# Designs tried in a protein design chat: VHH binders against q3afa8. Part 23

Target 1, 265 residues: q3afa8
Amino acid sequence: MDKASLGIGIFDSGVGGVTVLKELINLLPGENFYYLGDTAHVPYGSKSKEELLILGDAIIRFFLKLGVKMVVFACNTSSAITLPILKERYPVLMEGMLEPLRKNMPAKAKVGVLATEATVKSGLYQKKLMETNKFQEVYMIACPQYVPLIEKGIVSGKEVEEATREYFEPLLKEEVRDVVLGCTHYPFLTETIQKLYPKIQVIDPAAYVAREVYRKLKENKLLGENGGKVQFYVTGDEKSLKNLGSLYLGYNIDRVQKIDLEVIV
Below, E stands for the ipSAE of ESMFold2; O stands for the ipSAE of OpenDDE; V2 stands for 0.75 times the mean of E and O plus 0.25 times the DockQ between their complexes.

## First folded at step 11 (VHH; framework vhh_nb_b201)

Design q2 (at its last look DockQ between E and O 0.89; V2 from the best seeds 0.71)
Fold by OpenDDE, look of step 11:
Structure q2 (fold): chain B 265 residues (1-265), chain A 126 residues (1-126)
Amino acid sequence: as target 1 above (265 residues)
Amino acid sequence: QVQLQESGGGLVQAGGSLRLSCAASGFTFSSYAMGWYRQAPGKEREFVATITSGGSTYYADSVKGRFTISRDNAKNTVYLQMNSLKPEDTAVYYCARVAVFTYYGSTTYPDVFDYWGQGTQVTVSS
């Protein structure tokens, strides 16, 4: 079996990973994708490293059974915590959310990062950014209103705009021009953000991820030519994926297969 | 090599004033935020004040209205004017290059990720 004909696995704890999927589909139209939302175990941010590894192992094994040539960690938590371990454990190409950004993002004096409270509190994101020596000042903005709004399908309008104005106030004050979306949900708000602040460069890590995936596949002669299929999987509730995923991807997700990772965490 | 050197500390009576200076070298001073921290005996190091490269200032609640942070980019120096000093202000004061500002609503938390000075002792007598 031609390894290049195998699909790419993408996983997240929820629907946020579809933003990464969209970028991958756009850049890699010849690839088949398997998307897994681990909705039975969301949120990942509150789980221990051990629990995350158990889930990670099960997810990788699931993808390997399906036949994949690469696994994309479309989850910031998993990217930071489990990917470094799992990449050494399994003989399959892997990519996450943070490294492509770190590697390829241009140096800026100032950078803003919109992220969840949990992400900001963990300190891992800003630490990794600072380790690049690309930035003199990093402005981390906790955005607790975003995910709840997005999960309700509210990606435009007064509520989002008001929240956005609040979150961007310190960034504008410091004349920050580059703002990273530090949550996989936040690309849902890109249009709204750009409408409010057209001079701000909104940086979606998903774009960097897609480019890095392309690079790795090309380097390994694994680029597919006859793909274009996407299969969706969930471990729990599928409603969010069907609704918000469809909204973001621009087509209806009609088929979602429920799977059991056969783990207890 | 990045260097930060504090000066201006000393003994002062309650209600008095001191002005601390921190001379910086080894990097483009104007491009970085600078800050002051302090550590009292038996206590953890705590944030006092910071000034961004853009000139925005933030203060700990305990020093608001009494302390003022400023900078002179031409001299590569950051200052801490301390007025109305209290015995509780007694500590070693450290200069730092501040790299990360974290915003939780209206609250701002500065974080130092790289360089500290050696500190200068400030003692406020009752």
Scores: ipSAE 0.809, ipTM 0.927, lowest interface PAE 0.4, mean pLDDT 94
Fold by ESMFold2, look of step 11:
Structure q2 (fold): chain B 265 residues (1-265), chain A 126 residues (1-126)
Amino acid sequence: as target 1 above (265 residues)
Amino acid sequence: QVQLQESGGGLVQAGGSLRLSCAASGFTFSSYAMGWYRQAPGKEREFVATITSGGSTYYADSVKGRFTISRDNAKNTVYLQMNSLKPEDTAVYYCARVAVFTYYGSTTYPDVFDYWGQGTQVTVSS
């Protein structure tokens, strides 16, 4: 079978994964993409490893039925917990949020990470970064105001700027120059952050994910040529994907298919 | 190979003072944050103090105002000056290289250490 013509599946628990999808569309215009938001089971951050594996297994099987050559885990929690296990169960190529950052960031003396309270408290992101041996000091900043503002469509202006100044204060004090966006929502804020702090390098892991997807497809001779289609799926409510997703992608998502995952226990 | 060696522990009367030292080798000391943890019998290790590579200091509430962390980059050494010692300060004190700092609201604390020393005993008698 001509595997290079197969599509690329992308999933997240909700709409945050569209920030990864945007980078993939821009870098790989010849590919077909299938985006799944598992909105019936959001949030993933509160679920057990067993629950996440059951959902991840069902999602991969769904993508295999559609015909994919690669699955992208556009969820920080799934990337860390489920991807290492699920890649051994299926022959399809896989990529997640953390390994592209780990592989592609140069060694830095200091890095800042903006993340949700849940991510910071979990220790998950910190552990993956420290396993790289590339960083001497990591500054984790919990950013509780960001997701609520972004979900309201507020990505610039006084309220976002005030929150951003608060979050960056310790980073400026310690002269941190490289800041990682540790949540798939935060790329919505890149322009505002760059306007406030032009000397800080904002690092969106989504850009590294797209680069690693390209590298893996190229190495395996699986680059597509005649694609360009994107299909959207959800397991629950579609309103957030249509609203936030359309806003971020810069075009209207007018058709979203609702599906039920075939879960086996 | 990273090595951390604590010294300066001992027995001291309540209200007294003691200065701990931690000699470091095997890495570029001036580029890393350093800290002190302690562990009393039957307790988990608990944060005491930390100093970033840039010189910012952070303290546990239980020692704030009594303990001072400092560093001498020329000697690859971090210090903990402990004043007004109390019996509850009795513990094994560990020097550590700090890798992660966490900012949650207004609270700052060290989160991940990648190397520890063997520890030095501090005993404060009443």
Scores: ipSAE 0.476, ipTM 0.766, lowest interface PAE 1.5, mean pLDDT 88
ESMFold2 (binder alone), look of step 11: mean pLDDT 82; pTM 0.821

Design q3 (at its last look DockQ between E and O 0.88; V2 from the best seeds 0.74)
Fold by ESMFold2, look of step 11:
Structure q3 (fold): chain B 265 residues (1-265), chain A 126 residues (1-126)
Amino acid sequence: as target 1 above (265 residues)
Amino acid sequence: QVQLQESGGGLVQAGGSLRLSCAASGFTFSSYAMGWYRQAPGKEREFVATITSGGSTYYADSVKGRFTISRDNAKNTVYLQMNSLKPEDTAVYYCARVAVFTYYGSTTYPDAYDYWGQGTQVTVSS
């Protein structure tokens, strides 16, 4: 079978996965992509492992019906908890958010991470970074103002800049030069951050995810040539995807198909 | 391979002073934050003080103003000067390499995660 002509499925609990999709489109313009936002079941961070496995299983089966050669877990929670298990259940390539960062991040004495309070409290992100032995000092910054501002469509201007100065104050004090965007929403703020702090290297894990997807497809001789289409799906509300997603991608998302996941319990 | 060796513990009367030292080897000392943690019997290990590779210091509220952390990169040694000691300072004190600094607004939580010394007992009598 000609698996190279199959598409790439990408899922997240909401609009955040668009930041991964953008990097994939840019790096792999010859591929077809299917994006699913599981908005009916957000947030994933509060769900049990069993619940996440049920949802992930349904999402992978949905993508297999569409015809995919690879599934990208554009959700940090799903990447950590479900990907290792679901990878053994299905004969499709999989990639997530954490391993590409861990593998591709260069060794640095100091690294900053902007993250949600939930991510910081989990201890997971910092543990995964420390396990690499690439960093001597990790500076985790809880950024509770960012997601609410981004959800209101506020990604620049005075309020965002004030919040950003507050969050970066300890990073500047400790002379941190490399800052990871530890939430899929935060790439929407990259321009603002770079304008305020042009000497800081902003690191979006999505770029590393795209590189690892490319590498895996190339190594398995699955790079496609006859693509270029992107199809969008949600399980619930589609407003953030159409508005914020379109703004970030730089083109209008005019059709989003609502689906119901086939959950098996 | 990483070795942290504490010294300077002992018995001291309340109001007295002790200076703890921690000699480090097996890593590039100047590149890492270092810290002191303590554990009283039956209690969880708690943060005392840390000094970043750049020299910034952080202290637990219970010791601020009484304890001073410092480092000598030429000697690969971190120090904890403990003044105005109280009976509640009685604990085993551990030297540690500090790796993570977590910020919630103005509050900072330093965490070691890696490599601890064997500990040195500090006993403060009333």
Scores: ipSAE 0.650, ipTM 0.842, lowest interface PAE 0.7, mean pLDDT 89
Fold by OpenDDE, look of step 11:
Structure q3 (fold): chain B 265 residues (1-265), chain A 126 residues (1-126)
Amino acid sequence: as target 1 above (265 residues)
Amino acid sequence: QVQLQESGGGLVQAGGSLRLSCAASGFTFSSYAMGWYRQAPGKEREFVATITSGGSTYYADSVKGRFTISRDNAKNTVYLQMNSLKPEDTAVYYCARVAVFTYYGSTTYPDAYDYWGQGTQVTVSS
């Protein structure tokens, strides 16, 4: 079997990973994708490293059983915590949310990062950004209103705009011009953000991820030519994936396969 | 090499004033946020004040209205004007280069520093 004909696995704890999927589909139309939302175990941010590894191993094994040539960690938590370990355990190409951004993002004096409270509190994101020596000042903005709004399908309108104005106030005060979306949900709000602040460069890590995936596949002569299929999987509730995933991807997700990772965490 | 050197500390009576200075070298001073921390005996190091490269200032609640942070980019120096000093202000004061700011709700504060000075002792007598 031609390894290049194998699909790409993408996983997240929930629906946020579809934003990464969208970028991958756009850049890699010749690829088949398997998307897994681990909705039975969300949120990942509250789990221990050990628990995350158990889930990670099960997820990788699931993808390997399906036959994949690459696994994309479309989860910031997993990217930061488990990817460095799992990449050593399994002979499959892997990519996450953080390294492509770190590697390819241009140097800026100031950068803003919109993120969840948990992400901001963890300190991991800003630590990794600072390790690049590309920035003199990083402004981490906790955005607790975003995910709840997005999960309700509210990606435009007064509520989102008001929240956005609040969150951008410190960035504008410091004349920050580059803002990173530090949560995989936040690309849902890109249009709204750009409408409010057309001069701000919104940076979606998903774009960097897609480019890095392309690069790795090309380097390894694994680019597919006859793909275009996407299969969706969940471990728990599928409602969010069907609703929000459809909204973001621009087509109806009608088929979602429920799977059991056969782990207890 | 990045260097931060504090000066201006000393003994002062309650209600008095001191002005601390931190001389910076080894980097483009004007491009970085600077801050002050203090550590009292037996206590953890605590945030006092910070100033961004853009000139925005933030203060700990305990020093608001009494302390003022400022900077002179031409001199590569950050200052802490301390007025109405209290015995509780007694501590070693440290200068630091600020790397990360965090915004929660309505509050912005320095979250990470990458370089520290050696500190200067401030003693406020009753």
Scores: ipSAE 0.745, ipTM 0.893, lowest interface PAE 0.5, mean pLDDT 93
ESMFold2 (binder alone), look of step 11: mean pLDDT 82; pTM 0.822

Design q4 (at its last look DockQ between E and O 0.90; V2 from the best seeds 0.79)
Fold by OpenDDE, look of step 11:
Structure q4 (fold): chain B 265 residues (1-265), chain A 126 residues (1-126)
Amino acid sequence: as target 1 above (265 residues)
Amino acid sequence: QVQLQESGGGLVQAGGSLRLSCAASGFTFSSYAMGWYRQAPGKEREFVATITSGGSTYYADSVKGRFTISRDNAKNTVYLQMNSLKPEDTAVYYCARVAVFTYYGSTTYPEAFDYWGQGTQVTVSS
């Protein structure tokens, strides 16, 4: 079997990973994708490293059983915590959310990062950004209102705009011009953000991820030519994936396969 | 090599004033936020004040209205004017290059990332 004909696995704890999927589909139309939302174990941010590794191993094994040539960690938590370990355990190409951004994002004096409270509190994101020596000042903005709104399908309108104005106030004060979306949900709000602040460069890490995936596949002569299929999987509830995933991807997700990772965490 | 050197500390009576200075070298001073931290005996180091490269200032609640941070980019120096000093202000004061500003709603948390001075002792007697 031609390894290049194998699919790409994408996983997240929930629906946020579809934003990464969209970028991958756009850049890699010749690829088949397997999307896994681990909705049975969300949120990942509250789990221990050990628990995350157990889940990670099960997820990788699941993808390997399906036959993949690459696994994309479309989860910031997994990207930061488990990817460095799992990449050493399994002979499959892997990519996460943070490294492509770190590697390819241009240097700026100032950068803003919109992220969840948990992400901001962990300190890992800003640490990794600062380690690049690309920035003199990093402005981390906790955005607790975003995910709840997005999960309700509210990606525009007064509530989102008001929250956005609040979150951008410190960024504007400091004349920040580059803002990173530090949560995989946040690309749902890109249009709204750009409407409010057309001069701000919104940086979606998913775009960097897609480019890096392309690069790695090309380098390894693994680019597919006859793909275009996407299969969706969940470990728990599928409602969010069907609703929000469909909204973001621009087509109806009708088929979602429920799977059991056969782990207890 | 990045260097930060504090000066201006000393003994002062309660209600008195001190002005701390931090001379910086080894980097483009004007491009970075600078800050002051302090550590009292037996306590953890705590944030006191910071000034961004753009000139925005942030203060700990305990020093608001009494302390003022400023900078002179031409001299590569950051200052801390301390007025109405209290015994509780007694600590070693450290200058730092501040790189990360975390915003939780209306609260800002500045964090030093990489470089610290050696500190200067401030003692406020009752």
Scores: ipSAE 0.818, ipTM 0.936, lowest interface PAE 0.4, mean pLDDT 94
Fold by ESMFold2, look of step 12:
Structure q4 (fold): chain B 265 residues (1-265), chain A 126 residues (1-126)
Amino acid sequence: as target 1 above (265 residues)
Amino acid sequence: QVQLQESGGGLVQAGGSLRLSCAASGFTFSSYAMGWYRQAPGKEREFVATITSGGSTYYADSVKGRFTISRDNAKNTVYLQMNSLKPEDTAVYYCARVAVFTYYGSTTYPEAFDYWGQGTQVTVSS
């Protein structure tokens, strides 16, 4: 069978990966997409490296059963911690959140990054940014409250605003004007962030990811032509995907298939 | 050719003071954060103090209130004023260029990458 007709698997711990999926659908209308939200195990930002590897392995094997030519790690935590390891275990093409950001981000004296605790603790996000020589001061902010709130559908109001003020306090103190959304969930908070801090440039790497996926498929002669289907899967609750996901995509997500991941010990 | 050269170390009695200096060259000093780290025999190198390009300061809890970091951008120099010295402050003190500031709640973890001085010995006698 023709490898170019295989789909593209996209995963996140929950609804967050929809922010990457939107950019992929827009740039690659000839491709079939399989979106998996691992909602039974959200949030990923508080999980250990060992837990994330077990889950990532199961997710890649799930996508291989569906027939994919590429897996997109639409999770900054998984991209930082698991992608470098899982890339060596499987021959399928992989793309994550870090490489596209570092390739496409313009040089800035100061940059802030909002990220999960696991992403920050890994040290890999910081290291990859510093290797570019594009930044003199990088301000990494661990945001443990964000993903749980977003997955409950809470993207505005007092609770989110209070957390946001706490997270932005050091960025304001250091006069940081450019802030990267270092988690694929965080674009859901863009309106709240811009309401509180209209002078801050919010940077969402999702478009960079889509561009890099396109380039890799083109280079490997794997661009699809007759696709256009998107299939949605969850491992647990589907409410955030159907509600926030539909709103963000601009169409109704009618069919979501619940699956059990095959964890190998 | 980033170069960092520390000076001002020495032997001092407990309760005394020392001022460390670090002369920097080979980069636009005013655009970068600078810091001091220390390593006691048999221990890992640990954070002491940092000062951002904008002048904000951060200190390890063990030195807060006793040590003061400052910078002079006209002289490309960062300083560490060390007061009320204790025997446990005995270490080699390193100047470093700091590139990353990590915030976990209220706690800040400054990280230096690639550029360190050779160090200056500080010995505090009982």
Scores: ipSAE 0.703, ipTM 0.871, lowest interface PAE 0.6, mean pLDDT 91
ESMFold2, look of step 11: ipSAE 0.674; ipTM 0.856
ESMFold2 (binder alone), look of step 11: mean pLDDT 81; pTM 0.814
ESMFold2 (binder alone), look of step 12: mean pLDDT 82; pTM 0.815
OpenDDE, look of step 12: ipSAE 0.796; ipTM 0.929

Design q5 (at its last look DockQ between E and O 0.83; V2 from the best seeds 0.61)
Fold by OpenDDE, look of step 11:
Structure q5 (fold): chain B 265 residues (1-265), chain A 126 residues (1-126)
Amino acid sequence: as target 1 above (265 residues)
Amino acid sequence: QVQLQESGGGLVQAGGSLRLSCAASGFTFSSYAMGWYRQAPGKEREFVATITSGGSTYYADSVKGRFTISRDNAKNTVYLQMNSLKPEDTAVYYCARVAVFTYYGSTTEPDAFDYWGQGTQVTVSS
């Protein structure tokens, strides 16, 4: 069996991972993708390491049964907590949200990071960024209004703009010019952010992830040539994936298969 | 090697003033935010004040209006002017290089640092 013909698994606790999927599709048109939203167990941010590992193992096993050549952790929490462990546990290529950014992002004196309150409070994201020694000052901005708006399909307009102005105020004050989207939902707002602040360099980690995935596949001679298919899976509710996924991907997600990870957490 | 050395602590009466200094070496001082923290006996270390590389200042609510943080990049020194001191201000004061600022809504505080000084004792008597 030609291993290069196998698909790429992508998972997130919810719909945010579709922003990563979009970047992967764009950069890797020859690949097939399996997207899994673990909507039955969202949010991941409140779960213990042990619980996340149980879920992670089940998810990897699910992808392995489907036949994948690579698994992408399109979840910041899983990228930070479980990926380092799971990559040693399973003989399949893996990539997450943090390492590609850490590796390839240019050094800046100042950097802003838009993230959920939970992400900011965890301290893991900023810790990982600082370990690179690429930044002297990191400004973590909690954006509690973003996800609720995005989940409602509100990605432009007055409410988003007002929230954005509020969140960017401290960044502007400190003359920050580079801003990382530290949540996989936030790329939905890229256009709005750029409209308001055209001089700000908005950095989507998903772009770095896609490039790193390409690099790894190429290095291992695993690039596909006849792909283009995307299959969607959920463990719980599918509504968010169908609605927001369709919105972001620019086509209707009509088929979502519900699966059971057969775990209790 | 990064080094931070505090000075200026001592005993002062309530209502009095002290000026703390922190001499920094081993890094490009002007490129980093600097901050002061304090730790009272039996309490956790708490944020006091920070000054960014750009000169923006942030203060704990408990010291706003009384303390002033400043820096002299030519001298690689950060200062904490403490006025109207209270017994509650009694603590070991630590200088730190501050790397991460967190903003929760309208609240902003540094929550990550990578280097600390040895601290200087400040005692405010009643």
Scores: ipSAE 0.411, ipTM 0.752, lowest interface PAE 1.0, mean pLDDT 92
Fold by ESMFold2, look of step 11:
Structure q5 (fold): chain B 265 residues (1-265), chain A 126 residues (1-126)
Amino acid sequence: as target 1 above (265 residues)
Amino acid sequence: QVQLQESGGGLVQAGGSLRLSCAASGFTFSSYAMGWYRQAPGKEREFVATITSGGSTYYADSVKGRFTISRDNAKNTVYLQMNSLKPEDTAVYYCARVAVFTYYGSTTEPDAFDYWGQGTQVTVSS
């Protein structure tokens, strides 16, 4: 079988990975995609490294059964914590949120990053950014309230605004003007953030991820030309994917298949 | 090649003062945050104070009001003025280049990442 005709697996803890999927569909219209939202286990930002590894392992094995040439970790928490480890366990091509950001982010003296608590505590996101020598001061902001609110469809209003003001307080104090959305859910909050802080440049790395996926497939002679299909899977609740996911993608997600992950410890 | 050299440590009686200095070379000093950390025997290193490139200062609770961090960009030097010293302040003090500031709500954790000096001993006698 021709490996170039295999699909691309994309996963996130919930609806957030749709922000990456949108960019992938736009840049790679000849590819087939399998999107998995691990909604039975969202949010990932509060889970231990051990839990995330067990889930990531099961997700990769699920994608391998479907027939993939690449797995995209469309979750900043999983990209920071599990991708470096799981890459050693499986020879399938992998791409995450951190390396594309590292390669594509322009030099800035100061940069802020909004991220999950797990991403921040890992230290790996900060390390990846510092390896670039592009930034002299990196301000990592743990945002534990964001993913739960977004998964409930709450992306504006007083609760989100109050959390956002708290998270941005240190960034304003230090006059940080460039802020990276370090979680694939956070692009849903861009309008709210921009209304509160119009002087801040909000950076969504999803387009960087799509570019890097394209580069890897091209370099490995794995670009597909007979695709264009997207299949959606969840492990639990599908409402956020169907509602917010459809709105963000600009078309209706009609069918979502519920699956059970095979967990092996 | 980044180099940091501490000086100014020594023996001092409780209630006394010391001023530590750290000479920096091998990088554009004015563009980076600088900090002080310390390590007492048998304990892990702990944060003491940091000063951002823009002049903002952060202190550990144990030293607030007693220690003052400052910098002189013309001399590529960061200072730690330590007043009202206590025996609990006895440690090796390390100068560091701080690059990461991590916030959990209002709480910040400055992190030096890779660049440390060799340290200078501060001993506070009763």
Scores: ipSAE 0.660, ipTM 0.843, lowest interface PAE 0.6, mean pLDDT 90
ESMFold2 (binder alone), look of step 11: mean pLDDT 83; pTM 0.846

